VH-VL binders against Nuclear factor of activated T-cells, cytoplasmic 1 (NFATC1). Designs and how they scored, part 44

Target 1, 183 residues: Nuclear factor of activated T-cells, cytoplasmic 1 (NFATC1), of Bos taurus (Bovine) (p98201r389to571)
Amino acid sequence: PSLPALDWQLPSHSGPYELRIEVQPKSHHRAHYETEGSRGAVKASAGGHPSVQLHGYVESEPLTLQLFIGTADDRLLRPHAFYQVHRITGKTVSTASHEAVVCSTKVLEIPLLPENNMRATIDCAGILKLRNSDIELRKGETDIGRKNTRVRLVFRVHIPQPNGRTLSLQVASNPIECSQRSA
Short names: E, the ipSAE of ESMFold2; O, the ipSAE of OpenDDE; V2, 0.75 times the mean of E and O plus 0.25 times the DockQ between their complexes.

## First folded at step 19 (VH-VL; framework fv_becotatug)

Design a4 (from x7 with heavy chain Y53F; at its last look DockQ between E and O 0.91; V2 from the best seeds 0.88)
Fold by OpenDDE, look of step 19:
Structure a4 (fold): chain C 183 residues (1-183), chain A 121 residues (1-121), chain B 107 residues (1-107)
Amino acid sequence: as target 1 above (183 residues)
Amino acid sequence: QVQLQESGPGLVKPSETLSLTCTVSGGSISSYFWHWVRQAPGKGLEWLGIIYFSGDTDYNTPFTSRLTISVDTSKNQFSLKLSSVTAADTAVYYCARGGYRSDWRMYFDYWGQGTLVTVSS
Amino acid sequence: EIVLTQSPDFQSVTPKEKVTITCRASQSIYSNIHWYQQKPDQSPKLLIKAASKSFSGIPSRFSGSGSGTDFTLTINSLEAEDAATYYCHQYYSLPWTFGQGTKLEIK
């Protein structure tokens, strides 16, 4: 069985499990264009970096946390057409990660380890702004002509079940304004 | 069973680029994390960098400007390039296999035999 | 970076004795630690994974324990073949680092 599409609506709670954002991101983060230098990782409102934790998981096997950039102002949460997650590297990054692409959406994969209580600190994720002209060339894009500069960090985890199925959870952060400097 | 073998020149001149290749046999390179670790003569182990199965990399801080790790899936190989070498880069270089793509615990369960690279004029 | 400090640097012991090697982290790393054995003129070998009992193929006399900042590798009854240098390794945060090593000689 295939994993749910990124535009599917998933719960944050199921059975004993809960995927929770323990530390929210700042309300503002300046996204960068491909032709610009990276502006670093998204910071937390309380200082440091955002964090996510999967509660209720009692198995010994690690899981993979997925992170992508989603919409903030749409009725249904979906991947944002004009923003992508950007993997941050360097001496300021402590969390291992790698980047995957799912249906033209960049997804950052991050470890969830039982020995760390299934908590991850998100110090490896920036936000890339795509050129409007490039996105507007795509047919069927619902965001064409929109000047939506707000995004959310969207986190997913897929939990193998004893019956061979996969339980998928999702949680989204508070909205982030990507066009203006933080106040 | 999986086997790793380092190959490359054992002697490199200062300021030149050290190039090594790790050939993997008995397993697919595309499903695991891969690492380079070195050991200076009579010294301890030093992690240099990782290449994920996606092709992404992370490097140890001292080597971020000098180190490049790449993968060639067609040859089942991954490589190391370390530029602007000095005598301090003289060491036995090991390639090592990490965990499977779903195992983030970053242990090194298989190692190459190691290859000595000496930086000298 | 996280610094791992092993103790002792060197130890000479008699066969059948119990050996304890400690590894202290500069900050809490929970249980994100591995142990390696390196015999003379050989590559390192994974010994203990994630503070578990032992890695596959490792004798039961080897065990790892600890959490937070203090970790221990124990050899319950030393064998002559255990002469080697032992390293702890943290995978809690980048960059991943090793202890300086503990050289174990057998009398």
Scores: ipSAE 0.912, ipTM 0.947, lowest interface PAE 0.5, mean pLDDT 94
Fold by ESMFold2, look of step 19:
Structure a4 (fold): chain C 183 residues (1-183), chain A 121 residues (1-121), chain B 107 residues (1-107)
Amino acid sequence: as target 1 above (183 residues)
Amino acid sequence: QVQLQESGPGLVKPSETLSLTCTVSGGSISSYFWHWVRQAPGKGLEWLGIIYFSGDTDYNTPFTSRLTISVDTSKNQFSLKLSSVTAADTAVYYCARGGYRSDWRMYFDYWGQGTLVTVSS
Amino acid sequence: EIVLTQSPDFQSVTPKEKVTITCRASQSIYSNIHWYQQKPDQSPKLLIKAASKSFSGIPSRFSGSGSGTDFTLTINSLEAEDAATYYCHQYYSLPWTFGQGTKLEIK
């Protein structure tokens, strides 16, 4: 069946389950434009990378952790209009991932394995700033992206239930400022 | 019963591109991850890379600059291109099925029969 | 990159006896390891998933154990058909890697 839309408000815990960000990202990460080279993966403050864990899951099957870029300054948490997640590859990345697109929002899919205690290190996720032309097509807005530069990493997991329904959890990171101060 | 079959030239000249296709029958390519693995004569297995059903790839470190894996869902095939080959690339090349899209364990439950590719003048 | 080191490289074994093959990872991989069997001139065949879970249709004489860095494939009461090369394979961290192989010859 259909999974919840990315703008649906979902809890971070339900019944025995809790989706938790164990290591938060740094409060700043300069996003790149498509015309620039990648700025690499989002880092944690003390070095390393953010990590996410699903608590309370006792089944034997792997699950998929989803990651997209959400708003930090809106009343409701929703996909950010001006930023998208960007998949990072290379010698420094140990975590498997691939991109999907859900209603024009990029979503990074990452393994959650029982043998790893349902914990993932997020060393594969960067942040791409969309061009103003792309924003105008999607929203009919201009210039708003120049001032709307704060995001959150938004994580989701969908847990199959015996009754055939799916339990969905969501947690969002602390805000990340994606611009840097002008010289 | 899903079956995988490698095809392509068995002899490739040095500096040229090795090109192989894996044809999948008895099942759909669309919901699985797909791998290439090779084995030099008398040697062990070497993982080359993966293509996810999304089209994204990951390659083993030595091959990052010269390996390309792609999928053609309309033909139920995926392929390998390895550029700038040398004698060190002589091996039996296997295609293999990885896990179903939500099963990230990457166990290879179906393998092609393998095809020997020799790199020589 | 995670290196898997198997022991022994080669072993001549007698039918009906117990054989153990070891695989050591260069860092902890928890239980993120699979075992494969490759008979001469054949493709590899999956035996054991996630260190200890038998794959469907695999004879019960094959079992796996271990966690962290040290893993064992055990073959109880060997059969002549078990003459093959055995590989461990880690899926913990990219790039995924195989051990160098352990060749068993029977009799």
Scores: ipSAE 0.831, ipTM 0.915, lowest interface PAE 0.8, mean pLDDT 90
ESMFold2 (binder alone), look of step 19: mean pLDDT 91; pTM 0.931

Design a5 (from x7 with heavy chain I50M; at its last look DockQ between E and O 0.89; V2 from the best seeds 0.84)
Fold by ESMFold2, look of step 19:
Structure a5 (fold): chain C 183 residues (1-183), chain A 121 residues (1-121), chain B 107 residues (1-107)
Amino acid sequence: as target 1 above (183 residues)
Amino acid sequence: QVQLQESGPGLVKPSETLSLTCTVSGGSISSYFWHWVRQAPGKGLEWLGMIYYSGDTDYNTPFTSRLTISVDTSKNQFSLKLSSVTAADTAVYYCARGGYRSDWRMYFDYWGQGTLVTVSS
Amino acid sequence: EIVLTQSPDFQSVTPKEKVTITCRASQSIYSNIHWYQQKPDQSPKLLIKAASKSFSGIPSRFSGSGSGTDFTLTINSLEAEDAATYYCHQYYSLPWTFGQGTKLEIK
C-alpha cells in the first residue's frame, strides 16, 4: 500500500490522533532563488521557530514528520507550483532532517520522538523559489507564478496501525507571504 | 554481519587535507545515517558529523568550514575530508552507523576499527 | 551546544562491587541519551539506548536510568572485563555530543 499523494486532502484529526501546529510561522518570509544566498529558516511570530506536535500517540516507536510547501490561495491545498522547501543547516539549527522528493516535490523529513512528546521544532526549513524555466518544464505554467507568492507549510505524519494499514494526518500553517514586502 | 572499515593515509602534513574512506560490507549503506567520530590520543570521543545515504550532511560547529562528508552508494562507501589540518587534528578516526531513516535515535550500533591519523611535518 | 559532564573522571574498582557512573546534561534532554563502553585499544560499543534500554547482547549487570538532566549507568557486580572507559552521548539536539568519559580500572 502506497501513501496518499501530496495533493490528497487529509484530516488533521482521526480517532485519538491530532496533528497540530503549536507555534505558527511568521506571516512573511522572503524566499530565495537558486542564484541568491539562503534566506535562512522560517521563523515564528514571537521569535524562535514553528513547532508541530502529534497528540494522542502512545506507542514507543519514532515517527517521521513530513514538511512540504503548499498553496495558500487555491481552492484546494496542494504542493505549490513555484516554491519548494529547502533544508537549512548550520550553527542555529538543532533539528535533524533530510530531504526526499515525492512526485517532483521536495519533502523535508523530521523526527517525532515519543521521548520529546512527539513535538518537533521546525528550525531546519527554508523556502526556495523555483526558476521560471523549471516551472515551465514541470507544469506548463507561465507568468502566473509572479502573482502567486503566498504559501503554507504543510505537515504530514503517517501512523502505522496494528492491522498493517497506515493512518495519515495533515495540517497546514497560516499563510506566509514570500515576496519582499512589509507585513 | 555488517562491518565498517576505515582506510586512508596515516600521516598527513600540516595545512593539507586529511582524507578517509569508510567501506561498509555485510549490509547496505542505503537508508541509514553514517557518522564520523574521532578521539585524540588520551582524550574522549568527539562527533564530527554525519551524512544521510542520499547526501544530506550535518557537521559539528567547529568543523563546518573544513569538513566535507560524502557518500558513494555504488561502492557502499562514505568518506571524510578535513582541510587545513594541524597537529590538533591528530586522532583515531572512527566511522559508525547510526539511525535507519525512520529510526531517528542515532545510536551508533556498528563502528569501524578506527584508524590513527597523525598530522606531522 | 549541550554539554554532558560525567562523574567521576576515573575510578579504581574492585570486582563484584556495584559501580555507578553519572552523566549530567547542561539542559533537559528528556531521555535522549545513550551509553557506550570502550575497552583499551578497541572501538566503542553501544550498551544502553534511550537512557534505560539495554542493547542486544549486553550483560544484565549493566543498567541505565534517569531523565531530564541527570543520568546514571550502573554496573551490578563488576567483572574484570568491565575495565574500560564509559561515555554518555546525547541525541536531543545537534550537534551530537559525548561526555568526557569515565575510566574504570581494576584495583
Scores: ipSAE 0.779, ipTM 0.891, lowest interface PAE 1.1, mean pLDDT 89
Fold by OpenDDE, look of step 19:
Formats: sequence, structure tokens, C-alpha cells
Structure a5 (fold): chain C 183 residues (1-183), chain A 121 residues (1-121), chain B 107 residues (1-107)
Amino acid sequence: as target 1 above (183 residues)
Amino acid sequence: QVQLQESGPGLVKPSETLSLTCTVSGGSISSYFWHWVRQAPGKGLEWLGMIYYSGDTDYNTPFTSRLTISVDTSKNQFSLKLSSVTAADTAVYYCARGGYRSDWRMYFDYWGQGTLVTVSS
Amino acid sequence: EIVLTQSPDFQSVTPKEKVTITCRASQSIYSNIHWYQQKPDQSPKLLIKAASKSFSGIPSRFSGSGSGTDFTLTINSLEAEDAATYYCHQYYSLPWTFGQGTKLEIK
């Protein structure tokens, strides 16, 4: 069976499982344009970097955490049309990752390892701002959407079940302002 | 079974670029991480960098400015370019296969035979 | 980077003896460690994987243990063919790093 679309609403907990953001991101992070240099990874409000953990998982196989940039101000959470996750590399990055594209949305894949209690530190994710002129309005998009500079980090995990099905969980961070400097 | 084979010049002059290619046979390059590891004569193993089949790379810090790893899925190959070489870059260079897409435990289960590259004028 | 320090650097042992090689990490890496065997003039070979006692095709006399910062490779009843250099390897965080190696010679 196919995985849920990125605009589907998913729970953060089901049965014994709970996907939780242990450390929230800062409320502000300046996104960068493609023509600009990277502004680094999103940082945590408490210092360091955001972290996510899957609770209740008792299997020995690792899982893949998916990260994409979502809306903050819409009634239903969906991929943000004007912001994309950006993979950060370099000396300051300790977490392995790779970038994939689901539909037109960039998704960062990050390991969840049982030996690490299914916890991941998100030190590899930046935020890319797309040019408004390069983004055609999709159905349901408005000019107000173009001016929306708030995003959320959205995390998903897909857990194989014994019956052959896949259980999907999702959790979203607190809103991040991407156009203003941190106060 | 999967086999890896390094190829390239065994002698490079100082300040020039060291270029190596790893040819993978017996399996697809897709969905794996691919690594370069080197070993100076009589020394230990040093990880240089890796590339995912999609093209995403990670480099060890000392080599960030000099190292480029690329992949060619059509040829089932991935390559290494190390610029501005010095005598310190003399080593046996290994290519290796890492984890599968869903296996983030970065073990190296298949290795090439290694190729000696000597930096000398 | 995470530094892995092995002990000893060199060991000469008699066949049938028990051999212990230790690997200490500069910080906690949980159990994110692998072990490799490299015989003379050969490429490294994966020996022990995390969460496993041995990799496929590896004799049962090889085993790995430890968590946090201290890890151990044990060879129970050494064979002559076990003469090699052994390396620990961490995959907890980038960059991936190896121990300096332990050379094992058989008397």
C-alpha cells in the first residue's frame, strides 16, 4: 500500500506509539533564497538543535524519520508552498540524512535507531525560501499565502505492522517565523 | 555477489588532483550509501566521505575544501576527486558499500581491493 | 569528531588463548559500534555489527560487547588465521571514525 500524502492529517500517537518533539525549534529562523548562502540549521529554543523521539517502539529495525516544511497558519497542516526543507552539511552537522522529493515537496530523511532510543537530533535541516514569482498559485492558494512567512517543522514516521499494514504518525513543531531576525 | 573495484592512476604529482573511480558489479548502486576510505602506509583507516545514490554527499571535515565525490548510476560507478594533493595523501584508497536506504547503521559490508596512490614529484 | 581509542595497540598471543581488545569512545555512542578485521595485504572485513554477535560467515569465537563509551571485542580460543589488525568503528555521528587499530600476532 502507498504511504499517505503529505497533506493528509495524521495522528501523533496510536496504540503504544507516540511521535514527540522533545526539543522545540526557536521561534525565529531566517530562511535563505537559493541564490544566497545557507543560514545553517534550525536551532532549538533551549539551545542546541530540535529533537524528535518515537516512543513505544520495541523492534530492532531502524526507521526513517521524514521532515518537511509545513504551514503554520492554515486550518489543516500541509506542505508550505513557498518554503522547503534544505539539507545542511558540514562540520556542524552530526546527523546523517538524505533528501528526497515527494510530489513537489522536499523531504529530509533522518535515521531513527533503536540503539539510540529512536531519538534524532535535527541539526541537518535548514529552510529554503522559494521566489514568489517562481511559484504558481495552486488551487486554493491565495496572495495572502505568498505573504505567509510562518512555517512548522513537520515530522513523519511510518511503522510497519505485523499484519502488513503501515502505521503513520505525524507531529508538527511550534511555529517558526522565517522573515524576521530573532529578538 | 556485489564486487567493488577501484581504478585510477597510482602516481600523482604534488598540487595535482587525485582521481579514482569505483566500479560496482553484481548489484545496483541504487538505494545505498557509497564510501571512500583511505589507509596511509602502516597506518589506520580514515573515512573520507560518502555519497548516496541520489547524489547527496557528506565529507570528512579535513577534506571539505578538496574532496568531491560523484555518482554515475548509468555506469554503476562513483568517483573521488581530491585536489591539491601532498605527500600526506599517499595511501591505499578503498571504496566501500554502506547501509541500505532503510538501514542507517553505517557498516561497510563490501570493500574494494584498494588501490595505492603515491604522491611524488 | 568522536575519537575511538583502542587498547592495546599490539598483542602477541598463543593459539587457543582468549583475546580481548577494548575500544573507548570520547563520548557516549550508545551501542553504535562495528568491528573490522584486516589481514595483511587485504582490505578490511566487517566482523561484528551492532546488535549482533557476529556478521554473516564470521566464526562464533568472535563476539562484541559494551555500551556508552567502553566496548570490547573478544576472541574466544584464538586461531592462527586470526592474525590481523582489528578496528572499531562508530556510526553514531558524522564524521564516521575508526579506532587506531590493534595488531594481533600469533606466536
Scores: ipSAE 0.882, ipTM 0.940, lowest interface PAE 0.6, mean pLDDT 93
ESMFold2 (binder alone), look of step 19: mean pLDDT 92; pTM 0.933

Design a6 (from x7 with heavy chain F33L; at its last look DockQ between E and O 0.90; V2 from the best seeds 0.87)
Fold by OpenDDE, look of step 19:
Structure a6 (fold): chain C 183 residues (1-183), chain A 121 residues (1-121), chain B 107 residues (1-107)
Amino acid sequence: as target 1 above (183 residues)
Amino acid sequence: QVQLQESGPGLVKPSETLSLTCTVSGGSISSYLWHWVRQAPGKGLEWLGIIYYSGDTDYNTPFTSRLTISVDTSKNQFSLKLSSVTAADTAVYYCARGGYRSDWRMYFDYWGQGTLVTVSS
Amino acid sequence: EIVLTQSPDFQSVTPKEKVTITCRASQSIYSNIHWYQQKPDQSPKLLIKAASKSFSGIPSRFSGSGSGTDFTLTINSLEAEDAATYYCHQYYSLPWTFGQGTKLEIK
């Protein structure tokens, strides 16, 4: 069985499991263009970096946390057409990660380890702004002309079940304003 | 059973680029994480960098500006390039497997035999 | 970076004795530590995973324990073949680091 599409609506809790954002991101983070240098990782409102934890997981096997940039102002949460997650590297990054692409959406994969109580600190994720002209060329894009500059960090985890199925959870952060001006 | 073998020149001149290749046999390179670790003579182990199965990399802080790790899936190999070498880069260089893609615990369960690289004029 | 400090640096022991090697982290790393054995002129060998789990093929006399900042590798009833240098390794945060090593000699 295939994993749910990124535009599918998923719950944040099911049975004993709950995927929770323990520390929210700041309300503002200026995204960078491809031609610009990275502006670093998204920071937390409480200081440091955002954090996510999977509660209720009692198995010894690690899981993979997925992170992508989603919409903030749409009726249904989906990958944002004009923003992508950007992997941050360097001496300021402590969390291991790698980047994958799912249906033209960049997804950052981050470890969830039982020995860390299934908690991850998100110090490896920046936000990339795509060129409007490039996105507007895409047929069927519903975001054309909206000039939406607000995003959410969207986290997913897929939990193998004893019956061979996969339980998928999702949680989204508070909105982040990615425009040039920040409060 | 998986086997790793380092190859490359054992002697490199100062300011030149140290280039090594790790050949993996008995397993697919695309399913695991791969590392480079070095050991100076009579010293301890030092982690250099990792290449993920996606091709992404992380490097230890001292080497971020002069270390490049890459993978060639067609040859089942991954490589290390360390530029601007000095005598301090003289060491035995190991390639190692760092666990399956879903494990994330970054242990090194298989190692190459290691290859000594001496930096000298 | 996280610094791992091993103790002792060197130990000389007789066969059948119990050996304890300590690894202290500069900050809490939960249980994110591995142990390696390196014999002379050989590559390192994975010994203990995640602080307490013996790797496949490792004799039962080897065990790991600890959490937070203090970790221990224990060899019950030392064998002559256990002469080697032992390293702890943390994978809690980048960059991943090793202890300085503990050289174990057999009398």
Scores: ipSAE 0.914, ipTM 0.950, lowest interface PAE 0.5, mean pLDDT 94
Fold by ESMFold2, look of step 19:
Structure a6 (fold): chain C 183 residues (1-183), chain A 121 residues (1-121), chain B 107 residues (1-107)
Amino acid sequence: as target 1 above (183 residues)
Amino acid sequence: QVQLQESGPGLVKPSETLSLTCTVSGGSISSYLWHWVRQAPGKGLEWLGIIYYSGDTDYNTPFTSRLTISVDTSKNQFSLKLSSVTAADTAVYYCARGGYRSDWRMYFDYWGQGTLVTVSS
Amino acid sequence: EIVLTQSPDFQSVTPKEKVTITCRASQSIYSNIHWYQQKPDQSPKLLIKAASKSFSGIPSRFSGSGSGTDFTLTINSLEAEDAATYYCHQYYSLPWTFGQGTKLEIK
C-alpha cells in the first residue's frame, strides 16, 4: 500500500489518535552545508531537544516516526526546496534513527514504542542547507529561493488499521530561522 | 530458516585491521537491521554496532573511531572492520539480525555461530 | 550510557528450585529490556522481550517482570538444561548495553 506524498496535507488528529509536538524547537538553528562541520541537532529553548508523542495508540506494535524539513512561509506545507534533515550521530545522541529518501526529500525515521508511551526525543536531527547547484526544483518552481530561510520540522506517523488501510497523521513545528548567522 | 555465518582470519597482528564478513542465508539482508556483538574470553557480551537498511550506522562509544560496518546487498553479506587492534580486542565475534526496519525493539532473533579472533604477534 | 547490573554474578542451583535473577538499570528504561540465555560454547538465544513477553518457543517456566529500573528473570522450576549464563539487554538508549551476566550451574 502507498503512503501519502510528503506534500499532501494531513491532520494531526483523527479518531482516538493525536500526534503532538510536546516540546517545540528553538526559533533559530544555524544550518550548514554538507562540506562544513555539523551544527549539531535542533534544540529546544530551555535546553534539551524537541519531543513528539502519539496519543491514543493502545496497540502493542512499534511505529516509525518520520521527520522531514518543510516550508514555513508557503500557503501550503510542503518539503522545503533548500533544506534537508541531517542525521546526527555520536556520543551526545541517545535516539536511534536512520535516513530514507522519499521523492528526493530526506526523511529521518525514529522509533515510537508503546513501552516508551509513544514518545520520542528528537536529539538526532540537524538541518542541512543545499547548495544552489544541488537544489531540485519542485513541480512548478521557477526560482532558487535564496531568501527562503525559514523551515518547520514536519513529523508523520502511519498507523495500520485492522481493515488493512493506513491512518496517517502529520504535525509541523513552529517556524525555525536557518539563515547562516550566529544563534 | 535464516542463518548467519561469520568468516575471516582467526589471527590478527596488533595495530592491524580485524576484518570479518557475515553471510546471510535462507533470507534477504535487505530491509533488516544488522549487528555485531563480541565476547572476550570469560567475559560478557558487548554490543559493537549496527548497520541500518539505509546504510547508516551507530557504533558503541569506544569504537567510534576504529569501527566500520558495511553491507554488500548483492552478496547478501555485511562486514566489520576494526582498525588499530590490541590484545584487548581478542574475542568471539558474533553477527546478529535485528528487527525489520519498523521493528525498533532491537531484539537479536538470529545469531551467527561466532568466530574467535585472537590478536597477537 | 546506561549501565545494567545483574545479581547474582553466579549461583549454584538445584533442579526444581525457583530461581530469580535481577537486573538493575542506572536510570529508568521503562520496559525496554530483553533477556538472553547463553549455554556453554553456544550463541546467545532470546528468551524474554520487553521485560515480560516470552519469545516464540520458550518454555513457560521462564518469565520476566519489572519496569523502570528493576527487572527480574524467573525460572519457576529449574531444569538441568537451564544451566547457562543469562544476560539482560536494554534497548532504550544508545549505546545499547548488556548486563555483566549471571551464571547458573547445577548442584
Scores: ipSAE 0.805, ipTM 0.904, lowest interface PAE 0.9, mean pLDDT 89
ESMFold2 (binder alone), look of step 19: mean pLDDT 91; pTM 0.929

Design a7 (from x7 with heavy chain R101K, light chain K53R; at its last fold request DockQ between E and O 0.91; V2 from the best seeds 0.90)
Fold by OpenDDE, fold request of step 20:
Formats: structure tokens, sequence, C-alpha cells
Structure a7 (fold): chain C 183 residues (1-183), chain A 121 residues (1-121), chain B 107 residues (1-107)
């Protein structure tokens, strides 16, 4: 059974389960270009880092939280063509993670452990800005996305069900402005 | 069943690079997390780093600038390179297997026998 | 980094006795701890997963408990073959760390 595509609209609630952003990211985070150094992980407004929790999960097996950068201003949420999640590593990062690629979109995989009440702190994710010229070469991309500098952190989790199916949940953060902050 | 075996030189000179390889048999490298752990003579265990099945890595803080872990799926091996070694890097080095896919509990369920690496001029 | 402190550092016990080894974390790690046994000139062996889950093939006399900052490895009815050094290991936060070890000798 194939998992839903990243542009598929998924609920945040289903049955006993709810995927929730417990701590929202700051409204502004300067994305970096490939030619620049990373600017660190996305931070939370109240200090620290964003956090996500899966509620209603009673099984003993860990799950994988997926994180990708999505659109903020489109009618339907989809992966943002001009921004990608960037894995942050180093002494300031406490959360384990590794990167996957799904349909040309970088996806950060993060642990959800029952031991931690299925909560994850997102201190391992930055935002990479892709060159407009490179993206515009792709068929289907418009100049609307090029001018859009707002993104959302999009989180997904896939929960195996007893009937052999997979239940998929998704939640998106508040919008993040990735350009220079206005005073 | 799965077996791990460390290989490499047992003697390395100061300032040189320590290179070790872990050969995995009886199972595939893919879909597992893999670790390096070392133990100085008469001392405790120290985690060095992890390589995820994606090829991404995380390293312990003291080794972020000196340690590189890599994987060769075609040979069913993963390796470490520790540069600029000193006497403090003298230890038994272990490779170990971690969890499978979404098993993020980062235990070490299978270990190599360990290989002693002595840093000396 | 998170520091794990084991107690005691060393213990000499008689067979059939109950042994308790403690591991204290410098901060809460929930239940993100494993226990290992290492006999002389051998590689470590996984005993307990996630604070209280016995690993496959491990004798039932070994058990783990605790949450937050305080954890315990218990060996009921100690056997001579249990002479070894025991380590706790946290995986709550990078970098993952070990306790300093508890050496258990059998009289």
Amino acid sequence: as target 1 above (183 residues)
Amino acid sequence: QVQLQESGPGLVKPSETLSLTCTVSGGSISSYFWHWVRQAPGKGLEWLGIIYYSGDTDYNTPFTSRLTISVDTSKNQFSLKLSSVTAADTAVYYCARGGYKSDWRMYFDYWGQGTLVTVSS
Amino acid sequence: EIVLTQSPDFQSVTPKEKVTITCRASQSIYSNIHWYQQKPDQSPKLLIKAASRSFSGIPSRFSGSGSGTDFTLTINSLEAEDAATYYCHQYYSLPWTFGQGTKLEIK
C-alpha cells in the first residue's frame, strides 16, 4: 500500500488520534541559500523550538514524524516549490533525524516515541531557499510561487492499523515569513 | 544470524587518521541504524556516532570535526575515519547495530568483537 | 550533554542475593534508557530496552524499572556468571551517553 502524496490533503484528526503542534514556530525565519551557511533551526516564539505531539496513540511501537516545507498562501496546502527543509546538526541539536526525498521534496524524518508521549521537539529543521531560476525550469511552476516568501512547517505521521491499512495525519504550522523581517 | 566484525590497523601514529571498517554478515545494511562506540582501556563506553540508513550521520560533540562515518551498501559495510588522532584516542572500537526503520530507540542489539587501536609514535 | 551517574561503582555480592544498580540522569529522560552487560574481554550485551523491556534471550532474573531521572537494574538471585560491568545508556537527547559503569564481582 502506497502512502498518500505530499500534495494530498490530510486531516489532523481521525478516530482517537490527533496530530497537534504544541508549540508554534516564530512568524519569521530567514531562509538560507545553498551558497550561504545555514542559519540554524527554526525557533519558537516563546523560546526554544517548535514541538509536535500525536495524541491518542496507545501502542508501544515508535512512529516516524515527517516534516516538509509547505505553502502558506495557496488554496490547498502543498510542498513549496522554492523552499525545502534543511537538516540541522551539531551540538545545539538534541533530536535525532535523517532526510528522505519524496517526489523531489526533502522530508525530515523524526522519532515519535511512546516513552516521550509521542512528542517531538523540532530543533533539527532549517529552511533552504532554492534559486528561482532553477525552479522555474520545472514545468508547472508559476511566478506566483516565486514571489511567495511565506511557508509552513508541515508534519505528517502514518499510523499502522490492525486491519493492515495505514492512517495518515497531517498538521501545518502558522505561516513563517522567510524573507527579511519588517520592523 | 547477523554478525559484525571490525577491521583496520591496530596501530596509528599521532596526527594520522584512524580508519576502521565494520563488515556485516547474515543481514543487510539497509533499513538499520548503525553505530560506533569505543572504550578506552579500563574505562567506560563512549558513543561516537550514528549513520542512518539514509546515509545521514550524527556525531558525538567532541568528534564533530574529526569523525566521518560512511556506508558502502554494495559491500555491506560501514566505516569510520577519525582524523588527527592522539594518545587519547587509544581504545577498543566497536561497531554496533541499532533499530530497524522506525525503531528509533537507538539500542545496540548486536556488537562486533571490538578492535583495539593504539595511538603511538 | 546528559550525564548518567551509576551507583554503586563497585559491588561484591554472594550468589543468590538480590542486586540493585541505580542510574541517575542529570535531567528527565522519561524512559529513554537501556542497560548493557559487559564481561571481561567481551563486547557489551544488551539487557534491557526502554527502561523495563527485557531483551530477547536475557534471563528473567534481570529486570529494569524507573522513569524521569532515576532508573534501576535489578538482578534477582544472582548467579556466578553475572560477574560483569553494567552500563546504563540514554537515548533521549543527542549526544547519547552512558553511565560510568558498575562493576559487579561475585564472592
Scores: ipSAE 0.931, ipTM 0.960, lowest interface PAE 0.4, mean pLDDT 95
Fold by ESMFold2, fold request of step 20:
Structure a7 (fold): chain C 183 residues (1-183), chain A 121 residues (1-121), chain B 107 residues (1-107)
Amino acid sequence: as target 1 above (183 residues)
Amino acid sequence: QVQLQESGPGLVKPSETLSLTCTVSGGSISSYFWHWVRQAPGKGLEWLGIIYYSGDTDYNTPFTSRLTISVDTSKNQFSLKLSSVTAADTAVYYCARGGYKSDWRMYFDYWGQGTLVTVSS
Amino acid sequence: EIVLTQSPDFQSVTPKEKVTITCRASQSIYSNIHWYQQKPDQSPKLLIKAASRSFSGIPSRFSGSGSGTDFTLTINSLEAEDAATYYCHQYYSLPWTFGQGTKLEIK
């Protein structure tokens, strides 16, 4: 009935199934602020985009890949307090997606299709910096921004099982530095 | 079981906004993807755009600046607005149901009967 | 943008014969294609999903095949009621696109 909370620790491999990031994101992505235009989608080093694949799935039904922004510098991975995933649209985006909210965290939903070998190209995901500008505006202080500016892309898939239960997998990307131009 | 019906003016003047509504009966609009598709006289089918069950949209490239798709769950309807129309926008307009939540194959299993919109002075 | 090119544009056909319609994609779309039938003055009707999966209630004489860039819709024993225009539709990459259509008429 209920999917695991986003701060629940989940494996990337269970039984025959493995959720893998086949192409990692670049180590840096300038996140945009709520009051400015989009900074585009997260990229891979070669100018392409990250990709994710579910291995071991032999059934015929599509699944949904979830994506949210998680912590990079905490002992336990959890939704990031200051960054959220942001849906990117436009002529450079070929992958269908839409945003959902799980509790207070934005989650991007992306297709995983058997006919595409359960592989998705993540060309539709940007990173939004959540700021309370009055609280976070401190002249001469750049250390707080650097200490809390690293994130991971966190992917989840929920696989229905014959027994009526759901098997949930999670994998997190390498850290991404999201530092922004100073105000 | 589920039925879709387009409604709106059949005649629209150039430069004005074409506005159509699709009424869904025999089922709920919630948790499905919804599409608009059109067909100019004597021509083939052209996908215009989708509204996901979240309210997000994607539009075909030529329509990005002119097309708005929206949903009104209280009326079980979704709508199309196409601004700055020309004679090239004369077509039969269809609304169509996409997949239920997580069914990403984007097939159109139910279609409206279509409504002809003519753009003419 | 992925272009789907159907062949032929038009075909005059004899009842009870086997008819094939092709759809060629401008790049590989794996099996991300659907087929629709549109009879005159009617809405399109879904026939085949994901290249080869018959939709519910579709007569068994309709079948689909292909993968990659080349796809075929086959009608194994044409009925008079099959006079219609047939469209392929790809769902691999946005924007989703249709082929230009293949019109079948009965001789």
Scores: ipSAE 0.854, ipTM 0.926, lowest interface PAE 0.7, mean pLDDT 89
ESMFold2, look of step 19: ipSAE 0.846; ipTM 0.920
ESMFold2 (binder alone), look of step 19: mean pLDDT 91; pTM 0.932
OpenDDE, look of step 19: ipSAE 0.921; ipTM 0.954
ESMFold2, fold request of step 20: ipSAE 0.840, 0.838; ipTM 0.919, 0.918
ESMFold2 (binder alone), fold request of step 20: mean pLDDT 92, 92, 92; pTM 0.939, 0.941, 0.939
OpenDDE, fold request of step 20: ipSAE 0.927, 0.931; ipTM 0.960, 0.960

